# Designs tried in a protein design chat: VH-VL binders against Protein RTF1 homolog (VIP5). Part 27

Target 1, 136 residues: Protein RTF1 homolog (VIP5), of Arabidopsis thaliana (Mouse-ear cress) (q9c950r261to396)
Amino acid sequence: VPTFEDVKEVTIRRSKLAKWLMEPFFEELIVGCFVRVGIGRSKSGPIYRLCWVKNVDATDPDKTYKLENKTTHKYLNVVWGNETSAARWQMAMISDGHPLEEEYRQWIREVERTNGRMPTKQDISEKKEAIQRTNS
Short names: E, the ipSAE of ESMFold2; O, the ipSAE of ESMFold2 at other seeds; V2, 0.75 times the mean of E and O plus 0.25 times the DockQ between their complexes.

## First folded at step 15 (VH-VL; framework fv_levilimab)

Design s2 (from r1 with light chain S97A; at its last look DockQ between E and O 0.92; V2 from the best seeds 0.79)
Fold by ESMFold2, look of step 15:
Structure s2 (fold): chain C 136 residues (1-136), chain A 122 residues (1-122), chain B 111 residues (1-111)
Amino acid sequence: as target 1 above (136 residues)
Amino acid sequence: QVQLVQSGGGLVQPGGSLRLSCAASGFTVSSNYMSWVRQAPGKGLEWVSVIYDEGDTYYGDSVKGRFTISRDNAKNTVYLQLNSLRAEDTAMYYCAREKVGDYRYYYGFDVWGQGTLVTVSS
Amino acid sequence: DIQLTQSPSSVSVSVGERVTIDCKSSQSVLYDSYNWLNWYQQKPGQAPQLLIYWASTRESGVPDRFSGSGSGTDFTLTISSLQAEDAAVYYCQQYYAYPLTFGQGTKLEIK
């Protein structure tokens, strides 16, 4: 079971998504990483979920939107528990902040509740190395 | 074509009850955040309630405990049950959508119904 | 609860002029590098229409003469080169936290 630190190291912020958006390696790098998805608000402000990226969806070129200073039709298909939660999100809805430990605990509980899948520690180590090489 | 069609308004005595309906076409209510917003005659906008795609609800302070938002997914319809009505509840009631189903984002109320008038008077 | 105060409460101007409407929030709505503040236009007898979200981004189909600015607690809607069809009431709205709240409105009239 990956730890909070394991997951944090492979959580991609909005600014990095925007930086890598047009690179040929974008989908290969981002699939299997985590993102914090804005899912609404409470009495105390915006709420995020720590979600696992399954693929990049670009099948409808008419679904364009602004991501920082760029225009794109790429969406992240993400999962929070199991595949029944799969949804396509604008990358503009991804947080530029770091994950919170409570968000990680909520993710663990939801995967357990739904009998969902998790990345292995090896999967995470490989993603961590890929991210580090890309930042060089 | 995305549309919200409202019904169920009218004249009601103080202390009475009424149910407002908001039928959606071109999208599914259970995949979006759906809200009610009201406007008293000659006044500004007041947010009333919301129901989330996963079922969570929130209410404005002036209606909490008296109003209930709900939906019927089979009919693709959102409801607002108005109980213990007071004269100050007299308003045009709008239903509104905040986000879109399969291409998810939320920025504000992007689709509005035509409004239904509720008048609370003896 | 987050209170929004608009100024002026009303304004009467001629076609072609520039109009500025201010919205002041009782607390910051800046979070995650976004300002969670919208602007709406409501013409007589109609439902409100979304103009601007995240304080400065125009909704699809909104003319370039509408612009939003500001951050944190102080926000401004500017209408450059005002048109006759812009006569309406304008509302700011925060969507940072529940309960969602609107400003009291600014009525824009054409002379």
Scores: ipSAE 0.729, ipTM 0.893, lowest interface PAE 0.9, mean pLDDT 91
Fold by ESMFold2 at other seeds, look of step 15:
Structure s2 (fold): chain C 136 residues (1-136), chain A 122 residues (1-122), chain B 111 residues (1-111)
Amino acid sequence: as target 1 above (136 residues)
Amino acid sequence: QVQLVQSGGGLVQPGGSLRLSCAASGFTVSSNYMSWVRQAPGKGLEWVSVIYDEGDTYYGDSVKGRFTISRDNAKNTVYLQLNSLRAEDTAMYYCAREKVGDYRYYYGFDVWGQGTLVTVSS
Amino acid sequence: DIQLTQSPSSVSVSVGERVTIDCKSSQSVLYDSYNWLNWYQQKPGQAPQLLIYWASTRESGVPDRFSGSGSGTDFTLTISSLQAEDAAVYYCQQYYAYPLTFGQGTKLEIK
């Protein structure tokens, strides 16, 4: 089971998504990573969920939105527990902050509750190496 | 065509109850965040309550414990049950959507109903 | 709770003029690199309509003459080259934390 630190190292922030948006490697890199998706708010501010990226959806070019200073029609299909939770989100809804340990624990509980799948430690290690190559 | 059609308002005595209805067409209420916002005559806007797509609910302090937001997914309708009504609850009540559905995002209230007047008076 | 204070309370101006409306928040609504502040327009007898979200992003279909600016606690809605149909009450709204709150409104009249 991947640890919080394992997941944290492959969690992609909004600023990185915006930076890599137009690169040819974008979809290959981002699929299998994690993102923090904004799902609403509480009395203390915005609430996020730690979600696993399944693919990039760009099939409807008319569905454009602003991501920072760019315009795109790319969306992230993400999963929180199992595939029945799959939903596509604007990347503008992804946090630019780091994951919280409580968000990781909620993700673990939801995967267990729904009998979902999670990446292995080897999957995480390979993704971490891919991210490092891209940053070099 | 996206729209919200409201009903259920009227005149009631203090301490009375009403149920407001908000029927949606052109989108699915259970795939969106749905709110109630009220406006007392000649006054500004006050957020009342929200129900999330997954069912979580939140309430403003002035109505918590007295009002209940709910929905009927088969009828594609959101409800606000108003109990223990007071004179200060007199207002135009709007239902409003935060778009979450297909191509998910939420930024604010992008679709509003026409409003339903509730008058609480002896 | 986050209190929003708008100024002016009302303003009367001519078509073609520029109007600014200010909104001050009792605490910062800057979070996660976004300013969680919206602007709404409410014409007489109608429900409010979303104009601006995240302080400066125009909602789809909103004319370019509407713009928003500011950060943290101080925000401004600007209407350039005012049109007759812009007569309305304008509200700012924080979208940061429950309870969601609105400014008291600014009534814009055309001379």
Scores: ipSAE 0.774, ipTM 0.908, lowest interface PAE 0.8, mean pLDDT 92
ESMFold2 (binder alone), look of step 15: mean pLDDT 93; pTM 0.948

Design s3 (from r1 with light chain Y98F; at its last look DockQ between E and O 0.95; V2 from the best seeds 0.80)
Fold by ESMFold2, look of step 15:
Structure s3 (fold): chain C 136 residues (1-136), chain A 122 residues (1-122), chain B 111 residues (1-111)
Amino acid sequence: as target 1 above (136 residues)
Amino acid sequence: QVQLVQSGGGLVQPGGSLRLSCAASGFTVSSNYMSWVRQAPGKGLEWVSVIYDEGDTYYGDSVKGRFTISRDNAKNTVYLQLNSLRAEDTAMYYCAREKVGDYRYYYGFDVWGQGTLVTVSS
Amino acid sequence: DIQLTQSPSSVSVSVGERVTIDCKSSQSVLYDSYNWLNWYQQKPGQAPQLLIYWASTRESGVPDRFSGSGSGTDFTLTISSLQAEDAAVYYCQQYYSFPLTFGQGTKLEIK
């Protein structure tokens, strides 16, 4: 079971998504990472879920939107617990902040509740190395 | 063609009840965030309630405990049950979509119904 | 609760002129690098329509003459080269936290 620190190290922020958007490595790098998806609000402000990226969808060029200073039609397909939660989100709805420990605990509980899959520590280690190589 | 068609308004006495309906076409209400927003005569807009795609509901302070938002997925319709009505509840009631859909995002109310007038008077 | 205060309450201007409408929030709506503030237009006898979200991004189909600016607590809607069809009430709205709230509105009339 990956730790909170393991997951945090492979959670991609909105600014990184926007930075890498046009790079040839984008989809291969982002799949298997985590993102914080804005799912609504509370009395205290916006609420996020820590979600696992399953693929990048770019198949409908008419579904354009603004991501920071760019226009794109790329979307992230993510899951929270298991495949029944699969959903396609604009990257503009991804947080630019770091994951919270409570978000990690909720992700773990939802995976357990739904008998979902999670990455292994080895999967995380390999993704972390891929991110590091890309940043250099 | 995306649209929201409302019904169920009318005249009601204080303390009474009324049920408002909001029928959607061109999209699925259960895949979107659906809200009610009201506007008292000659006044501004007041957010009333929301139902999220996963079923969570939230209410404005002035209506909490008296109003209930719900939906019927088979009829693709959102409802607002208004109970214990007061004179200050007199308003035009709008249903509105905050788009989430299959290509998910939420920025604000992008589709509005035509409005339904509720009048509370003796 | 976040209170939004608009100014002016009303304004009367001629076609072709520039109009500025201000919205002040009782607390910051800047979060996660976004300003969680919208602008709506409500023409007489109609439901409101979304004009601008995240303080400065125009909704699809909204003319370029509408622009939004500001950050934190102070926001501005600008209409350049006003047209007759722009006569309406304009509302700012925060979508940062519950309860969602609107400004009291600014009525724009054509001279």
Scores: ipSAE 0.743, ipTM 0.901, lowest interface PAE 1.0, mean pLDDT 92
Fold by ESMFold2 at other seeds, look of step 15:
Structure s3 (fold): chain C 136 residues (1-136), chain A 122 residues (1-122), chain B 111 residues (1-111)
Amino acid sequence: as target 1 above (136 residues)
Amino acid sequence: QVQLVQSGGGLVQPGGSLRLSCAASGFTVSSNYMSWVRQAPGKGLEWVSVIYDEGDTYYGDSVKGRFTISRDNAKNTVYLQLNSLRAEDTAMYYCAREKVGDYRYYYGFDVWGQGTLVTVSS
Amino acid sequence: DIQLTQSPSSVSVSVGERVTIDCKSSQSVLYDSYNWLNWYQQKPGQAPQLLIYWASTRESGVPDRFSGSGSGTDFTLTISSLQAEDAAVYYCQQYYSFPLTFGQGTKLEIK
């Protein structure tokens, strides 16, 4: 079971998504990472969920939107719990902040509740290395 | 093609009840966040309630405990049950969509119904 | 909890002029590098329509003459070359936290 620190190190912020958007390695790098998806608000402000990136969807070129200073039609298909939660999101809805421990606990609980899949610690280690190579 | 058609308004005595309906076409209410917003005659807009795609509900302070938002997915319809009505509840009631849809995002109310008038008086 | 105060309450201007409408929030709505503030237009006898979200992003189909600016607690809607069809009441609305709240509105009339 990956720890909060393991997941935090492979959680991609919005600014990084925008930075890497046009790189040939984008989809391979991002699939299998985590993102914080905005899902609404509470009395205390915006709420995010920590989600696992399944793939990048670019099948409708007419569905363009702005991501920071760029325009794209790429969307992230993400999972919270198991595959039945799969949903396609604009990257503009991804947080530029770091995950919270409560978001990690909620992710763990939902995966357990739904008998979903988790990355292995090896999967996480490989993503950490890929991210580090890309930042150099 | 995307449309919200409202019904169920009318005149009612203080303390009475009404149920407002908001029928959607061109999109699925259960895949979107659906809100009610009201406007007293000659006044500004006041958010009343929302139902999220996963079913969570939230209410404005002035209506909490008296109003209930709900939906019927088979009829693709959102409801607002208004109980214990007061004179200050007199308003045009709008239902509105916050677009989450197939290309998920939620920034504002992009589709509005035509409004239905609720008048509370003796 | 978050109050939005608009100014002016009403304005009467001629076609072709530039109009600014201000919205002040009682608390910051800046979070995660976004300003969670929208603008709506409501023409007489009609439901409101979304113009601007995240303080400065135009909704699709909204003419370029509408622009939004500001951050934190102070926001401005600008109409830069007013047209007759722009006569309406304009509302700001915060999307930061529940309860969602609107400004009291600014009535824009054509002289």
Scores: ipSAE 0.747, ipTM 0.902, lowest interface PAE 0.9, mean pLDDT 92
ESMFold2 (binder alone), look of step 15: mean pLDDT 92; pTM 0.942

Design s4 (from r2 with heavy chain D99K Y107F; at its last look DockQ between E and O 0.92; V2 from the best seeds 0.75)
Fold by ESMFold2, look of step 15:
Structure s4 (fold): chain C 136 residues (1-136), chain A 122 residues (1-122), chain B 111 residues (1-111)
Amino acid sequence: as target 1 above (136 residues)
Amino acid sequence: QVQLVQSGGGLVQPGGSLRLSCAASGFTVSSNYMSWVRQAPGKGLEWVSVIYSEGDTYYGDSVKGRFTISRDNAKNTVYLQLNSLRAEDTAMYYCAREKVGDYRYYFGFDVWGQGTLVTVSS
Amino acid sequence: DIQLTQSPSSVSVSVGERVTIDCKSSQSVLYDSYNWLNWYQQKPGQAPQLLIYWASTRESGVPDRFSGSGSGTDFTLTISSLQAEDAAVYYCQQYYSYPLTFGQGTKLEIK
């Protein structure tokens, strides 16, 4: 079972998504990573959910939006728990902050509740290496 | 087209009750966040309540304990039950959508109903 | 609760002129590199319509003569080259925390 630190190391921030958006390696790198998705707010401000990226959806070219200084029609298809939660998100809704441990615990509970899939530690290790090479 | 059609308003005495309806077409109510926003005659906008796709609800302080937001997924309709009404509740009531379904995003109220007038008067 | 104060309360301008509307928040709405502030237009007898979100991003279908700027607590809606159909009440709205709140509105009239 991957730890919070394992997941944190492969959680991609919005600024990185924007940086890599036009690179040929974008989809290969991002699929299998985590992102923090904005799901609403509380009295204390915006609330995020830690989600696993399944693919990049670019099938509707009319659904354009602004991501930082760029325009795109790429969306992240992500899951929380299992595949029944799959949804397409604008990358503009992805947090530029780091995951919180409570968000990780909520993700674990939802995967358990829904009998969902998790990445293996090896999956995460490979993704960490890919991210490190790209950041170099 | 995407549309919200409201009904259920009218004139009611202080202390009375009323139920507002907001029927959606072109999208699924239970896949989105739905809010009520009111506007007293000649005044600005006040957020009243929201129901999340997961069913969680939140209320403004001025209506908490008196108003209840709910929905009927089979009818694709959101309701606002107004109880213990006061003169200060007199307003045009709008239902509004925050889109969270396909192409999920939360940027504000992108679809509004036409408004339903509630008048609380002796 | 976050209070939003708009200025001016009313303005009367001619077609083709530039107009600015200010919105001041009682606390910062800057979070996660976004300003969680929206602008709405409400024409007479109609429901409000979303114009701008995250302080400066135009909603689809909104003419580019509408622009938003500002950060933290101070925000501005600018309408360049005003058109007759822009006569409306304009509201800022914070989208940061519950309760969601609106400014008191700015009435824009055509001379």
Scores: ipSAE 0.697, ipTM 0.878, lowest interface PAE 1.0, mean pLDDT 91
Fold by ESMFold2 at other seeds, look of step 15:
Structure s4 (fold): chain C 136 residues (1-136), chain A 122 residues (1-122), chain B 111 residues (1-111)
Amino acid sequence: as target 1 above (136 residues)
Amino acid sequence: QVQLVQSGGGLVQPGGSLRLSCAASGFTVSSNYMSWVRQAPGKGLEWVSVIYSEGDTYYGDSVKGRFTISRDNAKNTVYLQLNSLRAEDTAMYYCAREKVGDYRYYFGFDVWGQGTLVTVSS
Amino acid sequence: DIQLTQSPSSVSVSVGERVTIDCKSSQSVLYDSYNWLNWYQQKPGQAPQLLIYWASTRESGVPDRFSGSGSGTDFTLTISSLQAEDAAVYYCQQYYSYPLTFGQGTKLEIK
């Protein structure tokens, strides 16, 4: 089971998504990574869930939005738990912060509750290497 | 054609109850965050309550314990049950959408109902 | 609870002029590199309409003459080249934390 540190190393922040979104490698790289998705707020501020990216959805070119200084119609299809939670999100809703250990624990619990799938440690190791090669 | 159509307001005595309705068309209430916001005559806006697409609810302190937000997915309608009404609850009540549906995002109240007046007096 | 204070409470301005409306938050609403502050316009007899979100991003269909600026606790709505239809009450609103709160409003009149 991947550790929190394993997942943290392949959690992609909003600023990185904005940097990569126009690169030819973007879709291949981001699938299988994690993102923190804004899901609302509490008394203490915005709250996020740690979600697993299943694919990039660009099928509706009329659904454009601003991501930092760029315009895009690319959305992340992510899951929390299993595939019944699958949802498409603007990358503008992805956090630019680091994941919290409690968010990781919530993700683990939801995967367990829903009998969902999770990446193996090998899957994550391959993503880490792909991210490192892209930063070269 | 995205629209919120409200009903159920009126005149009520202090201590009384009333249920407000907010019917949506052009989108699904259960896939969005839905709020109630009120405005006393000649005054500013006060957020009252929200129901999340996942079903979680939150309330403003002035109404907590007295008001209940709910929805009926089959009727695509949000309700606000107002109990133990006081004179200071007199206001125009708006329902409003924070879009968390298709291509999931939330940025503010992008769709508002027309408002329903609730008057609490003898 | 986050209190928002707007100034001025009212302003009377001629068509074509520029107007600014300030909003001060009792605590910072800057989080995750966003300012969690909106602006709404409420014309007489109507429900409010979302104008600006994240302090500076115009909602779809909002004219360029509306702009938002500021960060943390101090925010400004600017209307350049005012038009007659801009007569309304303007509200700032934080969407950082519950309870969601609004400023008390600024009434803009055309003279």
Scores: ipSAE 0.698, ipTM 0.885, lowest interface PAE 1.1, mean pLDDT 90
ESMFold2 (binder alone), look of step 15: mean pLDDT 93; pTM 0.950

Design s5 (from r1 with light chain Q93L; at its last look DockQ between E and O 0.90; V2 from the best seeds 0.80)
Fold by ESMFold2 at other seeds, look of step 15:
Structure s5 (fold): chain C 136 residues (1-136), chain A 122 residues (1-122), chain B 111 residues (1-111)
Amino acid sequence: as target 1 above (136 residues)
Amino acid sequence: QVQLVQSGGGLVQPGGSLRLSCAASGFTVSSNYMSWVRQAPGKGLEWVSVIYDEGDTYYGDSVKGRFTISRDNAKNTVYLQLNSLRAEDTAMYYCAREKVGDYRYYYGFDVWGQGTLVTVSS
Amino acid sequence: DIQLTQSPSSVSVSVGERVTIDCKSSQSVLYDSYNWLNWYQQKPGQAPQLLIYWASTRESGVPDRFSGSGSGTDFTLTISSLQAEDAAVYYCLQYYSYPLTFGQGTKLEIK
């Protein structure tokens, strides 16, 4: 079971998505990483889910939006517990902050509740190395 | 064609009950966040309640415990049950969509119903 | 709860003039590099319509003469070169936290 620190190290922030958006390695790099997805708000402010990136969806070129100073029609397909939670999100809805430990615990509980899949520690280690090689 | 059509308003006595309906066409209510917003005559807007795509609900302080938001997915309709009505609940009630639909994002209320008047009097 | 206070409460302006409407929040609505603040226009006899989200981004179909600015607690809606169809009440909304709250409104009339 990956630890919070393991997951934190492979969680991609909105600014990084925007930075890498047009690179040829974009989809290969971010698939298998985590993102914090904005899912609304509570009495305490915006709430996020720590989600596992399944793939990049660009199948509808008419669904354009602004991501920081760029325009794109790329969306992230992500899962939270198991595959029934799969959903397509604008990258503008991804947080630019670091994951919270409570968000990690919620992700673990949802995977357990739904008998979902999670990455192994080795999967995480490989993504961590890939991210490090990509950063300048 | 994306549209919200409201019904169920009218005149009720204080302490009475009423159910408002908001029927959607061109999109699925269960894939979106749906809210009620009211406006007393000559006054500003007040957010009343929301139901999330996954079923979570929130209420404004002035209506909590008295109003219940719900939906019927088969009818593609959102409801607001108004109980223990007071004179201060007299308002035009709007339902509104916060889009989360086929492509996940939410920026605010992008589709509004036409409004229905609730009058609480004598 | 977060209170929003708009100023002015009412303004009467001629076509072609520039109008500014301010919205002040009792708490910051800046979070995660976004300002969680909308602007809405409500024309007489109509439901409100979204103009601006994240304080400064125009909704689809909104003319360039509408612009939003500000951050944290202080926000401004600007209408450059006012048109007759812009006569309406304008509301800011914070959508940072529940309960969602609107400003009290600013009535814009055409002279």
Scores: ipSAE 0.771, ipTM 0.900, lowest interface PAE 0.7, mean pLDDT 92
Fold by ESMFold2, look of step 15:
Formats: C-alpha cells, structure tokens, sequence
Structure s5 (fold): chain C 136 residues (1-136), chain A 122 residues (1-122), chain B 111 residues (1-111)
C-alpha cells in the first residue's frame, strides 16, 4: 500500500499540467499519477478529492476550455475508489496545491470500500523517476 | 436543448407553505449541482439553497430551518419546499444549474429557469 | 458570511463609452491560485446570465468587450465599448464558500 509520502511525490499540480500540456510526452507522463480534483465547496471553501489518472481524453474537439493561458480540449479521466467512479474532468478543476493527509486517507478508504485498484510502490517509484527526468 | 421549467408559485398567507418545482430537460438533475436563487421585487439576487449530485445540501441563513431543497430523480425535477413563509420571502424564485456532468467542471450557474413568483401577503 | 459591495449602484452612459463596475469582498476569495468571483448580467425581464468566472475568464459566447480584473478583495468588470443591448443589472457573486453571496447589483442604463 503506498504511503501518503509516496502518493504526494506523484501528485501533479495544475501549473505542471499547464506547463506540460503541449509536450509530446504529456499523456505518457500524466497517466498513473495523482491529481487533486475540485468537487465543490463547503462553509470553509473549496473541497478536493485525491484521484488517480487513468488516461487523457481528447476525443471531442468541440469541448474546449481555458487552462491558465492556454485553450485545450484535453480532459483527465480519473478514478476515486474503483471504475464506477470514473469521470472526465477539465484540468482547470485540478488543484495547484499539494494533497492533504485526510484526502489520502479518504482515497485509501474508498479504494478499500470498493475493492478498487491502486498503484504499487514500484509503480510510484517509476513515475517519480519519470517526473524527475522531465523536470531536468 | 438544455432547459429548466419552473412551476408552483403563487399567493400565500404569512405562515403558509408552497412547493416550487423545477423540471429539467436535456440533462440529468442528479448528475449536477442544483440551486435556488431568489430576487425580491426591485431588489438584488440572494442565493437560497443547493443540492449536490451526491445529495449534500446547503442553505442560506435567512431560510435555514424553514426551506427544504429536494429532488425526484425519476421525474428529473428539483423542489423547494417553502414553510413558515414571511412577507420578506416575497420574491421571484429561480432554479439554476452548476454543470458537473460527464465533462466535469463547476464555474457557476450556467442554466437558469424562467422564474416563479411567490407573494406572501395577508 | 462573505459580503460583496458593488459600486456604483447605478450608472447611465452612452453607447460606445467605457463602463467600469467595482466589487469589493469583505474577505479574500483568492484560493488555489483562483479568484472565486463571478459576474452575472440580468437584462430586463430575464433570468441572470453568467459573463465572467474566476474573476477574469469570459464564459463561452460572451463578447470580448466584457472583461474582468482584480484579485483578493477588489474586482472590476469592464465593458470597453458599450452596446445598447448591454443595458442590464450586473452582479458579482463569490463562489468560494457557502452561503454563496451576490453583490447588491449595479444598474446600467443607456442615456
């Protein structure tokens, strides 16, 4: 079971998504990483959910939106728990902050509750190395 | 075509009750955040309530404990139950959607109903 | 609760002129590098319509004469070249936390 620190190291911020958006390696790098997805708000402000990126969807060119200073039709398909939670999100709804330990604990509980899949520590180590190579 | 069609308004005595309806077409109510917003005659907009796709609800302070938002997924309809009505509840009531759907985002209210007038008068 | 105060309350200007409308928030709505502040237009007899979200991003189909600016607590809606159809009441909305709150509105009239 990957630890909170393991997951934190492969959680991608919105600014990095925008930075890498046009790179040929974008989908290969981002799939298998985590993102914090905005899922609404409370009395205390915006609420986020830690989600695992399954693929990048760009199949509908008419579904354009603004990501920072760029226009794109790329979406992240993400899961929280198992595949029944699969959803396609604008990258504009991804947080530019780091995950909270409670968000990690909620992710773990939902994966366990739904008998979902999670990355191994080796999967995370490989993603971490790929991210480090990209940051040159 | 995405649309919200409202009904259920009218004239009621103080202390009375009404139920407002907001029927959706072109999208699924339970896959979106749905809100009520009201506007007293000649005045500004006031957010009233929201129901989330997963069922959580929030209320404005002026209506908490008196109003209840709900939905009927089979009828694809959102309701606002207005109880213990007061003269200051007189307003045009709008239902509004925050789009979440399959291409998930929520930037604000993108679809509004036509409005339903509620008048509370002795 | 977060209070929004708009100024001016009303303005009357000629077609082609530039109009600015200010919105001041009682506390910052800057979070996660976004300003959770929207602008709405309500034309006479109609429901409100979203113009600007996240303080400065135009909604699809909104003419580029509408622009939003500002950060934290101070925000501005600008109409660069007023058209007759822009006569409306304009509202800011904070979209940061519940309860959601609107400014009191600014009525824009054509001279």
Amino acid sequence: as target 1 above (136 residues)
Amino acid sequence: QVQLVQSGGGLVQPGGSLRLSCAASGFTVSSNYMSWVRQAPGKGLEWVSVIYDEGDTYYGDSVKGRFTISRDNAKNTVYLQLNSLRAEDTAMYYCAREKVGDYRYYYGFDVWGQGTLVTVSS
Amino acid sequence: DIQLTQSPSSVSVSVGERVTIDCKSSQSVLYDSYNWLNWYQQKPGQAPQLLIYWASTRESGVPDRFSGSGSGTDFTLTISSLQAEDAAVYYCLQYYSYPLTFGQGTKLEIK
Scores: ipSAE 0.766, ipTM 0.896, lowest interface PAE 0.8, mean pLDDT 92
ESMFold2 (binder alone), look of step 15: mean pLDDT 92; pTM 0.939

